# VH-VL binders against q0atu2, part 252

Target 1, 119 residues: q0atu2
Amino acid sequence: MLDKKARIRTSREYRNVFEKGKRLSGRFLIIYYVENALDNNRFGFITNKKIGMAVIRNRIKRQLRAIVREYQGQVKNKHDIVLVARAGIGKSSFEGMEKDYIAIMKKAGLFARNANKID
Key: E = the ipSAE of ESMFold2; O = the ipSAE of OpenDDE; V2 = 0.75 times the mean of E and O plus 0.25 times the DockQ between their complexes.

## First folded at step 11 (VH-VL)

Design z38 (framework fv_daclizumab)
Fold by OpenDDE, second read of step 12:
Structure z38 (fold): chain C 119 residues (1-119), chain A 119 residues (1-119), chain B 106 residues (1-106)
Amino acid sequence: as target 1 above (119 residues)
Amino acid sequence: QVQLVQSGAEVKKPGSSVKVSCKASGYTFTSNYMHWVRQAPGQGLEWIGYINPSTGYTRYNQKFKDKATITADESTNTAYMELSSLRSEDTAVYYCARTNEWYGYMDVWGQGTLVTVSS
Amino acid sequence: DIQMTQSPSTLSASVGDRVTITCSASSSIGYMHWYQQKPGKAPKLLIYDASYLESGVPARFSGSGSGTEFTLTISSLQPDDFATYYCQQYDSYPLTFGQGTKVEVK
């Protein structure tokens, strides 16, 4: 599980990312990202009922957290990043989600220069 | 039942202002963004802007930045759009439409308000 | 701004026909939605995120596409389907709609 300090937890924090951040759309994910005033990154996750039942939504969140955790050390610091699950993500494999995450994060330029596990 | 009910048709003189209301019911007003879209007679749809009722945050189409002012009143679950310096070209049906914060589809629409500007 | 161009602008068809409407974006977009509008009525959401049916929308409606090209298809046109259809992008601000496709009786 992601460290508590690495998580966006409040509605205000989410709104800040949405209102002030940039957005990019992938196949299964939308990311909203904005610089923060911290020394660490924080991640948030958004799903809705269009994706599926609660059990599906919870599974997706767990999978996304796992992906984020795996690549956390390779992401540029001082960012709040919200991952929004698109409707089709429920039909995606874990590998598909991971691939999409990597692709969209690359496009956003959010990986650190020395990142080596994103190819 | 989720619904948006707009104020009635308006007939205005050039140079005047008009304020259209959109009352929401059947859902938590602050949980969704409220968009405004216009449609001139026989024409297509044109996005004006939106408001986040929970924060008051607004975003406008640059084309309407000096024409439209969007506000919201949480106490009455009502969104407003004021049009200033009305011209004949502003004659149109104006719609309010609900969307979620993340996905951007407008799933609930008001019935529309015709604003006619004529000498 | 992202321009959305629908084709055709007007389509004459008969009940039972397969109808296809295209929407081309001036640049690659991630989010595409389709609306139906009947005369004197507000638009109604049909398809969101390119290919997902809104609740209550008949299964004869479908959407597909990615990047810059999207399509709305009615597998078998019904009397209730004669209307104007709009595509809309939510990828970049300002949000923009296609000019509309009027599906009318042949």
Scores: ipSAE 0.510, ipTM 0.870, lowest interface PAE 1.2, mean pLDDT 93
Fold by ESMFold2-Fast, scan of step 11:
Structure z38 (fold): chain C 119 residues (1-119), chain A 119 residues (1-119), chain B 106 residues (1-106)
Amino acid sequence: as target 1 above (119 residues)
Amino acid sequence: QVQLVQSGAEVKKPGSSVKVSCKASGYTFTSNYMHWVRQAPGQGLEWIGYINPSTGYTRYNQKFKDKATITADESTNTAYMELSSLRSEDTAVYYCARTNEWYGYMDVWGQGTLVTVSS
Amino acid sequence: DIQMTQSPSTLSASVGDRVTITCSASSSIGYMHWYQQKPGKAPKLLIYDASYLESGVPARFSGSGSGTEFTLTISSLQPDDFATYYCQQYDSYPLTFGQGTKVEVK
């Protein structure tokens, strides 16, 4: 589960990421990302009915939140990041989603070990 | 039933302007982006731009930035595209189309509006 | 801008034929869609995210590909399938379409 402070909550905040952010596509995920003026990262999650029934979409959202939470400490601070689930994600394993997330975040330049450490 | 209904065909003189309407029904107008696409006689599809009806935010293909103005009226669930300084090269069928902005596929299209520019 | 090039531009086929249309991007893309357009009508979404059939689209249609080359296949052409097909990238702005492939009666 992600803390409230680490979640993108409002339509205005999602819109800002979409309109001003950069986009990068992975195998199962698309990310949109932009630097924010806060002291923390925030994450949003987008799914649509083309992924599958509600039970599948809810499982995907839960698993994506778990992945994001696990790697939270490695993400460069002060970013708003929206994860958009591609249609094929419903047939992916947890490990497959995790691998794709790591790959896309590294390609975006958003992964740094001890990102929250102040030197 | 989700439907987009466009205004009727227009015949315009060079140098004039035309405003095409696209009335949405069967869904929440502000929940989807509205795109405009043109097709010259016997030619392919060319993307003009989009509007977010919820905010009025627009994005244009640079080729059309000084030619097209896209607007939306939430009270009537209607999107508009105005073309200025018409030339014979602007003769085309103009389509409006709905998309989920995160996914970018245009799943519902208007029937098209033929704009003919002739002397 | 990402250029989308389709081949062939025109394809003559008979009912029952296997039809293959290709779409090449000028740079690697991660996201694209296919549309079908019949004369005098608006385009219709056929395949989204390279390989997924839109609701109501017959199973004879399939899409595949990644990176710079994408393919639309009709396994057994039906009379309703004589149309022009367009690919579209949704990787970057401006959005761009291929020039179209017309599938016509042999």
Scores: ipSAE 0.483, ipTM 0.862, lowest interface PAE 2.5, mean pLDDT 91

Design z39 (framework fv_daclizumab)
Fold by ESMFold2-Fast, scan of step 11:
Structure z39 (fold): chain C 119 residues (1-119), chain A 119 residues (1-119), chain B 106 residues (1-106)
Amino acid sequence: as target 1 above (119 residues)
Amino acid sequence: QVQLVQSGAEVKKPGSSVKVSCKASGYTFTSNYMHWVRQAPGQGLEWIGYINPSTGYTRYNQKFKDKATITADESTNTAYMELSSLRSEDTAVYYCARTQEWYGYMDVWGQGTLVTVSS
Amino acid sequence: DIQMTQSPSTLSASVGDRVTITCSASSSIGYMHWYQQKPGKAPKLLIYDASYLESGVPARFSGSGSGTEFTLTISSLQPDDFATYYCQQYDSYPLTFGQGTKVEVK
């Protein structure tokens, strides 16, 4: 699970990312991302009914949070990032989602191993 | 049950303005973004812009930024599009369409409003 | 702007035919949708996310593709399928549609 400070929580904050952010599509994920004025990164997660029933959507959200948490230290600081699950994500493996996340974050220029280092 | 109902056909003279309405029912108006799309006679679809009805935030296709003004009235669940300085090339059917903003598919469309510009 | 080009612009087909419509993007895109439009009617969402059928859409419709090339296939054309089909990219703004492919009776 991600710390509360690392989560986008309000509808206003989500819509700010959508309206002002950039978008990049992966195989199972779309990310929307924008720089923030905070001292940390925040992540949001979007699923819809086309993915499947609530039990499937809840599993997907848990798995995505676990992936984000695992790679948190590699993400350039001061970004709000929303992960949007594509319709096909329910057929993916955990490994498949993880690889897609890494690929899309690298393509977006958001992965930098030392970006969150505090000196 | 979810539907978008647009105002009736308009015949306008060059140089005038027209305001088309799109009344939403069967869902929470502020939960979805509203797009406007036009179709000239015998031609394809052209995206004009969208509005977030909860905030009034708009995004326009650059081609229409000085032509179209999109607004929303939450109290009546109605979106509007005003076209200014009408020319014959603005003759088209204008559609409103609801979207899931994160996914960008337009799942519910209004019936269309024919705007004819003639001298 | 991302230009979406459909091929063919018009095709004549008979009931029972396999129909394939292509949509080409001017740059690589990751996300797109297909719409069906019958004369005098508003467009209807047919396929979302390149390959998934909207609820109520018959199984004879299918979509595939990635990057710059996408296809819509109707495996066995029915009378109800004579219509114009449009692809739409949702990769960047402004949103753009293909010019349309009209499927008409042979």
Scores: ipSAE 0.780, ipTM 0.911, lowest interface PAE 0.8, mean pLDDT 92
Fold by OpenDDE, second read of step 12:
Order: structure tokens, then C-alpha cells, then sequence
Structure z39 (fold): chain C 119 residues (1-119), chain A 119 residues (1-119), chain B 106 residues (1-106)
């Protein structure tokens, strides 16, 4: 599980990312990202009912948290990043989600240059 | 039911201004972005900008940054778009449209407001 | 800006026909959204995120595609389907629409 300090927790924090950040769309995810004034990254996760039932939404969030946790050490610091799950993610495998995350993060240029686990 | 009701048709002289309203009902007004889209006679759809009614944050198409001003009034569940320095080229049907959360599709549209600019 | 080009611009078809509309994006995008518009009416959302039907939309409508190529398909055209269709992207600002495809009676 992500550390508390690595989580976007307040509505204000989410709002800041959505309004001031950049937006990129992947196959299953939309990411919003903005620089923060901290020394660490924070991650947020958004799902809605179009994804599926609450059980599905919660599963998706757990899977996304696992993916983010796996690669968080390779992400450039000082960013707030919100992952918004798109409708198709409910039918995606974990590997598919992971691949999409990597692809969209690469496109955003959010991986550190010394990252070596994102091939 | 969810619906957006726009103000009536306008006929304006060149150089004047017009303010179109869009009243929302059937949902929490502050829960969705409100977009404005233009459609000139016989032409396609053109995005003008949006407002987050909860914060007042706006984003504009650069093409319309000096033409349109988008506002919202939470107390009346109404979004507004003001067009300034009207020209004949501004003649069009203007639509307000709700975005479903952060996903980028417009699921509810107003009926449109025709603004005619003629000398 | 991301430009979307629809093809064809005009399509003549008969009731019962299979209709296919293509939208090509100038850059790779996540998903495309599709709208239907009838004369004198506001656009109506048909397909979101490339392939998902909006509530109330008939199952004869479908969407597919990825990257730069997306398609809207009507499996069996009905009288109610004669209209203009638009694709739209929300991957980058400014948001942009295709120029539209008018489906008319043959």
C-alpha cells in the first residue's frame, strides 16, 4: 500500500491537480499531473459508476495502487499525479493496466532518466 | 431529469455584446464542468471553453480568449457566456454542454441559442 | 491542436444498410467520442471512450478504434438515424471535433 504521504487525500489537493495540471489520455487511464512543492510524489485515484459496481471500482483502485507502488521509485519527484480510470479498464487485465500506465507515464515524461524497469 | 435550458435567440448589432445563459437542473450543478460550443450556420462544432462551477476556474480555446467570457452562478445553477465585440462571423448557434466528471464527453446539451449579428 | 478528419463528409444510404464512418486524428489519442445531430437540434452523445454506448442509444450503434483511427458503425440503418455525426477528442486542449459526416437518404 502507498504511504500516507504519497497519497492525494483532500478535495483541494485533487482540485489543484485537475485545474493546474496537464492531462494525458491512455487506453484505460487518464492522468492529470502537476508539480508540487514537496520532495515526494503524491498519487490520487478516480473511478466512477461507468467503470462498474462498487466491488469492481474498488478492485480497480487496488490494482492501480499496486501498479503505482511498483513504479513509484522510478517516477520523477515533486509531482502530484491523479489517475482517472476510463470505462474500459474494468475489462482490462492487470498487465494491460500496467502497460497502459507505463505508456502514458512515458508519454508524460514522468519517469526518471535512470529508470530501468519500464520496458 | 437532467437538463440544460438556454436563453432565447438574440439579434445583435456589430460591436455589441451578448450574454447567453444556461440553467441546469436535475443534478448537482457544481459536480460537472460546463462547456460552451459554437456552431456557425451549416458548419461543424467548435469548442469555446469551459467553467468549473465549483471553483469558477475557466479554460478557453485560444481562438476565443478575447471573444468569450464564461461565468457561473451556483445560487441559480446557471452558467453564462458573454460574447463581446460581436461581428457577423460570430453568428452561430451556441450550446452549453455538461461534461461527465473528468472524462471528456458531453452527455447533456442545452437546446442551443442562436445569436445573429447583422447591421 | 489535434485535428480530426471524418470520412466521408457525406454518405448516402438506405434503410437497412451497414454504415461506417471514420475519424482520423492528427495525433495519437486515447479514445474518441461520437455525437449525433439532427437539423435544428443539439448534438446527442452516442459513443464515449471509443466503444461504449451512452444510455438509451440503440445497440445498432457501435464504435471502435485506437491511436489515430476510429470508427462509428451503424449495423442496420434506421429512418431515425439520418443525421450528421461528429467525432470529438478530449486528449488535449483545445478540444476539437471532426468536420461531421452527413448520413442522408439514398
Amino acid sequence: as target 1 above (119 residues)
Amino acid sequence: QVQLVQSGAEVKKPGSSVKVSCKASGYTFTSNYMHWVRQAPGQGLEWIGYINPSTGYTRYNQKFKDKATITADESTNTAYMELSSLRSEDTAVYYCARTQEWYGYMDVWGQGTLVTVSS
Amino acid sequence: DIQMTQSPSTLSASVGDRVTITCSASSSIGYMHWYQQKPGKAPKLLIYDASYLESGVPARFSGSGSGTEFTLTISSLQPDDFATYYCQQYDSYPLTFGQGTKVEVK
Scores: ipSAE 0.275, ipTM 0.811, lowest interface PAE 2.1, mean pLDDT 92

Design z4 (framework fv_daclizumab; at its last look DockQ between E and O 0.76; V2 from the best seeds 0.73)
Fold by OpenDDE, second read of step 12:
Structure z4 (fold): chain C 119 residues (1-119), chain A 119 residues (1-119), chain B 106 residues (1-106)
Amino acid sequence: as target 1 above (119 residues)
Amino acid sequence: QVQLVQSGAEVKKPGSSVKVSCKASGYTFTENYMHWVRQAPGQGLEWIGYINPSTGYTRYNQKFKDKATITADESTNTAYMELSSLRSEDTAVYYCARTDEWYGYMDVWGQGTLVTVSS
Amino acid sequence: DIQMTQSPSTLSASVGDRVTITCSASSSIGYMHWYQQKPGKAPKLLIYDASYLESGVPARFSGSGSGTEFTLTISSLQPDDFATYYCQQYDSYPLTFGQGTKVEVK
């Protein structure tokens, strides 16, 4: 589980990322990201009913949190990053989500090119 | 039922201004962004800008930055678009459209407002 | 700005025909959205995220594509489908639409 300090928690914080940040679309994810004034990154997660039932949405969020946690130490600091789950993510494997996350984060310049899983 | 109802057709002289309204119902007005799109006679769709009704934050197409002013009144669930210094080229049907939160598709549209600019 | 180019601009077809409309983006985008517009009416969302049908849209409509090339397909054209169709991107500002494809009766 992500630390409390690594979470976007308020609606205002989410809106700030959406309105002032940059946007990139991947296969299963959209990321919105903006520099923050902190020494750490914060992550937010967005799903909607078009993805599926609440159980599915919650599963997706858990999977995305797991992915983010896995690579958290390899992400450039001082960013608020919101992951928006696109409709197709419900049919994706965990590995597919992970691959998409890595690809889009690299494209955004937030993720080192040599980023790998940390065991 | 979710719907957007726009004000009626307008006929204006060159150099004048017009303010079009878009009243929302059937959903929480502040939970979605409201976009404005124009369509000149026989032409395609052109994005003007959007507003976050909860904060008043706006984003404009640079093409319309000096032409359109988008506002919202939360108390009446109404979004507005004012066009200034009207020219014949501004003759078009103007639509308000709600986006599905973070996902960028416009799932609900107003019926459109024809603004005719003629001497 | 991302330019969206649809092909063809006009398409003449008959009821029962398979219709395919393409939308090309000037740069790679995530997904495309598709709208239907009939004369004197507002656009209606048909497909979002390239291939997902909006609620209430008939199954004869489908979408596909990735990168810079996207397609909208009507498997069997119905009388109610004669209209103008637009693609749209939300990957970058300003948001942009294709120029439209008018599907008319042959």
Scores: ipSAE 0.651, ipTM 0.901, lowest interface PAE 0.8, mean pLDDT 94
Fold by ESMFold2-Fast, scan of step 11:
Structure z4 (fold): chain C 119 residues (1-119), chain A 119 residues (1-119), chain B 106 residues (1-106)
Amino acid sequence: as target 1 above (119 residues)
Amino acid sequence: QVQLVQSGAEVKKPGSSVKVSCKASGYTFTENYMHWVRQAPGQGLEWIGYINPSTGYTRYNQKFKDKATITADESTNTAYMELSSLRSEDTAVYYCARTDEWYGYMDVWGQGTLVTVSS
Amino acid sequence: DIQMTQSPSTLSASVGDRVTITCSASSSIGYMHWYQQKPGKAPKLLIYDASYLESGVPARFSGSGSGTEFTLTISSLQPDDFATYYCQQYDSYPLTFGQGTKVEVK
């Protein structure tokens, strides 16, 4: 679960990321991302009816939050990032979503080189 | 029933301006983005730009930045596109199209407005 | 700008034929859609996110592909399918369409 401080919560904040952000597409995810004026990162999650029924969309959101939380320490600070689940995400495994997230964040240049890792 | 209804055909002189309307019904106007796309005779589809009706934020194709002005009136659920300094090459059918939130597929289109620029 | 190029620009086909239309992006893209346009009509969404069929679209339509090469297939062409088809990328701004592929009667 992500801390409240690390979540994009309002419609206005989501619109800001969409309107001013950069965009990259992965296999199961699209990310929109923009630098913020805060001292931390914030994440948002978007699913629509094309993915499936509410139970599937809610499962996907929970799994994406878990993935984001796991890799929080790797993300360059001061970004608002919205993860948009593509239609095919419902057919993906948890590991598939995780690999896609890592790949797209690396491609975006959003993973910090000197991020601390705990083994 | 989601519907976009556009204003009627226009015949204009070179150097004049035209303003095309697109009235939305059957959905919450401010929850979707409105795009404008044109199609010149013998050519394909060309994206002009979009507006977020809730904020008035616009994004333009650079080719149209000094040519097109996109606006929206929430009180009438109507989007507008104004073209200035019309030339014969602006002769085209102009479409408004709604996008489904973050996914950017244009799932509902207006019927089109033919703008003819002729001396 | 990402250039979308369709092949062929025009194809002649008969009812019952399998029709394949290709769309090539000038750089790798992850997200694209297909539209159908009949003469005098607005475009209609057929396939979203490269491979997903829009509600109400017949099952004979399918999409596939990734990266720079995408394909729209009509498994058994019907009279209602003679139209122009457009691919569109939604990977970056400005949004761009292919030049169109006209499927006409043979």
Scores: ipSAE 0.453, ipTM 0.843, lowest interface PAE 2.8, mean pLDDT 89
Fold by ESMFold2, look of step 13:
Structure z4 (fold): chain C 119 residues (1-119), chain A 119 residues (1-119), chain B 106 residues (1-106)
Amino acid sequence: as target 1 above (119 residues)
Amino acid sequence: QVQLVQSGAEVKKPGSSVKVSCKASGYTFTENYMHWVRQAPGQGLEWIGYINPSTGYTRYNQKFKDKATITADESTNTAYMELSSLRSEDTAVYYCARTDEWYGYMDVWGQGTLVTVSS
Amino acid sequence: DIQMTQSPSTLSASVGDRVTITCSASSSIGYMHWYQQKPGKAPKLLIYDASYLESGVPARFSGSGSGTEFTLTISSLQPDDFATYYCQQYDSYPLTFGQGTKVEVK
């Protein structure tokens, strides 16, 4: 769903976001984010086995990718952003995840200035 | 089984150094960060720092920055912590603990290494 | 630094009692865990993300809370539960633990 240029791909790239970035916790998500040296954003997604079985984890990742794609045009460029699924995310609706994403991205200051009209 | 086995107890004189080892088995050593935590006799837990075992990147609690040096040897699946310029107040049990960096729970602990500093 | 303050420091209880331990953060935090430690042993993970039981932890344990106030509850204390309990925040560095709550025989 995301272009190859817009995705964090390697363990090293992911861990750079963890080691150098900031983190914020939402209701269902944690985000880690750091400014990059590119002209674009890159997104990564983390689940673990405490979230659930593989089919559940894959569903969560697909839902998060869809949410990110929907709002990617509103995200300030030059950021690497990792979305981490919290243990309670399986209880959320798609709309609940979407609301949480919007809220946490706004709190992080990652939406562009004009994106303030979203809320 | 996932296991962290630490080196044995040490008795040291003030002004000397000690190097505690933590050998990991039952998982891919570089997939998790390794933390060090101290517990002085009758006291609570204090976080010392962590290492990314694949790159050697470390982060320290500033309290321990000039006291502890954390390293890892990927070829032996072993993390180390060296304590320098030992003083009696450094007497404690030192634990290594594995964590999933994104979630931060320490799900596997070593058995602890008692370091006693006395004349 | 975010300070984690547990209450009480020591709690005397009998088998069968409902036990509640609180952990207060000096500022709002979004993510925290609980550990159990028995004498001479390493801590073990008990509750992750405030309210989710680690595998193998008895169902009598539960956790709740958000923001600055978190609780660990043992619904019916068993002999195996006499131990010291620690909360740990994972919101900012340095990582910090509460000072511990010792649950001992009344």
Scores: ipSAE 0.833, ipTM 0.920, lowest interface PAE 0.7, mean pLDDT 92
ESMFold2 (binder alone), look of step 13: mean pLDDT 93; pTM 0.952
OpenDDE, look of step 13: ipSAE 0.610; ipTM 0.895

Design z40 (framework fv_daclizumab)
Fold by OpenDDE, second read of step 12:
Structure z40 (fold): chain C 119 residues (1-119), chain A 119 residues (1-119), chain B 106 residues (1-106)
Amino acid sequence: as target 1 above (119 residues)
Amino acid sequence: QVQLVQSGAEVKKPGSSVKVSCKASGYTFTSNYMHWVRQAPGQGLEWIGYINPSTGYTRYNQKFKDKATITADESTNTAYMELSSLRSEDTAVYYCARTDTWYGYMDVWGQGTLVTVSS
Amino acid sequence: DIQMTQSPSTLSASVGDRVTITCSASSSIGYMHWYQQKPGKAPKLLIYDASYLESGVPARFSGSGSGTEFTLTISSLQPDDFATYYCQQYDSYPLTFGQGTKVEVK
């Protein structure tokens, strides 16, 4: 589980990311990201009913949180990042999801220069 | 039932302005972005811009930044688009269409409003 | 801006035919949607995120593709399918549509 301070929690915080942030699409994920005024990163997660039933959505969120937690130490600081699950993510393996996350984060240039676990 | 109902057809002189309305019903108005798209006679679709009714945040196609002004009234669940300095080239059917904040498919459309600009 | 180019612009077909429409993007995109429009009517969402059918859309419609090439397929054309079809990208602003493909009766 992500630390409370590492989570986007309020609607206002989400809106700020969606309105002011940049957007990039991966195979299974869309990321919205914007710089924040903090010393830490915050992550948000979005799913909708088109992905599947609540059980599926909750599984996806749990998996995404696990992935984010695994790599959070390698992400550039001072960012709010929202992960939006695409419709096809329900058919993806955890590994596929992880690969997509890494790919899209690389494309966004959000990994720190000294990151070592993203190859 | 979710629906968008637009104002009626308009006939305007060059140089004048027109304000088209789009009333939403059947869903929470502030939960979706409202886009505007135009279609000139016999032509394709062209994106004008959108508004987030919950915040008033707007984004425009640069082509229409000086032509269109998009607003929204939460109290009446109505989005508006005003076109200024009308020219014959502005003659088109104008559509409102809702999207979510992240996926970007336009799942509900208004019936369209024909704006005719002629001397 | 990302340009979306559909092929063909016009397609003549008969009921029962397999119809394929292509949409090419000027750069790689992640999100692409398909709409159907009939004369005098607003566009209708058919397929979202390249390959997912909108609720209520017949199963004869399908979509595929990634990167810069996408396709809309009608497995067996029905009378109700004669219309103009548009692809649309939501990968970057400004949002852009293909020029449209008119499917007409042969």
Scores: ipSAE 0.389, ipTM 0.840, lowest interface PAE 1.5, mean pLDDT 93
Fold by ESMFold2-Fast, scan of step 11:
Formats: C-alpha cells, structure tokens, sequence
Structure z40 (fold): chain C 119 residues (1-119), chain A 119 residues (1-119), chain B 106 residues (1-106)
C-alpha cells in the first residue's frame, strides 16, 4: 500500500496530470507526469476493462502500487505521476512490470539516482 | 447501445458560421472525452480538438484554434462545434467521436455532418 | 507535429489475399491506433495500442510495430474488407492521422 499522502485522490487531480502533464510510453505502461507544488510525490493508477476482469485489474493495481512503493525514494521530489496500464500488462510478470517501470522513469528523467531495488 | 447522433447537413455562404451538434446516448456523457475530426471530400481525416464534458476543458489543433469552438451541454448530453468565418476549404464531413480519458482510441463515432460552403 | 505516412496510398487485391499496410511516424511514438472507413460511413476502430484487436473485429486483422514503423495485416482478405484504412498517433498533440490506404478490388 502507498501512504495516503502519496496517492492522487480526486478526479480533478487525475485530469490535471492528464491535461497538463507530459507522457511517455513503455512496454506495459504509459506515464503522465507533472511537477506539483507540494512537499511530496503523488501517484495514480489507471486500468481499463481491456486488461481483463475486475480481479485481474485489481491485482495489476496492487502490483503497480507495490513497485512504486519500492522505488519511491529514487523519484525526484514534487511530482504527480499517473501510471496507465496498457492492454498487454495482464500477460506480463511482476518482474516485467517492474523493469518497465524503472526504464520509463529513467527515460522521463524522474529518477534522482540509479534505481536498483533494495529489499 | 452507445450512440452519437449528429445534426443534419448544412449549406452555408462564405463568411458565415455553422454549429454542428452531437447527441450522446447509452453511456455516462461526462466519463469520456469528445473529439471532433473533419474529412474533406475524397481526403483523409484531420483532428480538430476535444472537450472534457465533465469540466468543459478543451484542447485544439492550433490550425483550428481561431476557427472552431467546442462546447458541451451536460443537461442534454450534447457536444457542439461551431465553425466561424467559413471558407470553401471548410467544406467537409465533420465527425464527433468518443474516446476514453486515458487511452485515446476513438471507439464510437457519429454518422458525420456534411457542411458545404459555396457561393 | 508528428507526420504519419502510410504506404501504399492505394492497393488492388483479391479475396483471399494477404494484405499489408505500413504506417511511418516522423518521430518515435509509443501509442497508435488503426481505423477502417467504408464509403459514406464513419471510421471504425480496428486496432488500439498498435496490436490489440477491438471487440467485434475479425481475427484476420492484426497489428504490429513500435517506434516509427507500424503494420496492419489482413491475413485473408474478405469482401467486407475493401475500405480505406487510417493509422493515428496518440503520443502527442495535435493528434494526427496517416493519409489513408485504399484497399480496392483488383
């Protein structure tokens, strides 16, 4: 689970990231991101019915939150970031999602240091 | 059944304006973005812009910024596009199309409205 | 703006043929879709996110590609498939379409 302070909560906040942010596509993920005026980073997670049934979509969201939490210390401060799961993510492994996340965050210039998982 | 139904064909003089409507049914109007696309006779597709019906936020192709005005009326589930200062080059079929908020594929289209600009 | 260029602009084919249409982006994109349009009709979504088949679209349609080069394939052309096909990028604004590829009867 991510702390409540680190989560994008309202539909207006999600749409601000979508409308004002930059986007980059990875293999299984698209990220939308924008700098915020807060003391912390916030993350949002989007899945659609093309991925699969609710049980699969909920599993994907839990796994993405776990990945984000593991690497939150590497993310440059003061960003709102929305992760959008692509249609093929349901066929990916946890490790595949994790590697895609690291790659896309590095490409976006959002990692403040080398992103190696530490416990 | 999800449908978009557009207003009928228009014949206009150069210098006039036209307002095309697109009435949505079968889904929650404010849950999806509405795009406008035109197609000149025998030509390809050209993106004009979109509206988020829940907020009224619009984004335009710069080519159409001073030509097109996109609006939405939540009480009637209807999107509108007004074209001003019509020229013969504006003769085209104009389509509205629904997209999801994050993935941007246009999965439902109106039947099209032919706007003919002639003297 | 990202320019989308399709090849060929027109092709003649017979029922049962394998048809391949390509779409080239002027810069690397991560996200694109394919549409089919029949004369006098609105476009119809065929493939989203480069390779995923929209619900109700026959399995003979497939998409592939990444970066700047994308392909739409019809494995065995049917009478219903004579139409114009468009690619569209959703990587940046303004959204842009290819010029279209018309698949006509040989």
Amino acid sequence: as target 1 above (119 residues)
Amino acid sequence: QVQLVQSGAEVKKPGSSVKVSCKASGYTFTSNYMHWVRQAPGQGLEWIGYINPSTGYTRYNQKFKDKATITADESTNTAYMELSSLRSEDTAVYYCARTDTWYGYMDVWGQGTLVTVSS
Amino acid sequence: DIQMTQSPSTLSASVGDRVTITCSASSSIGYMHWYQQKPGKAPKLLIYDASYLESGVPARFSGSGSGTEFTLTISSLQPDDFATYYCQQYDSYPLTFGQGTKVEVK
Scores: ipSAE 0.380, ipTM 0.825, lowest interface PAE 3.3, mean pLDDT 89

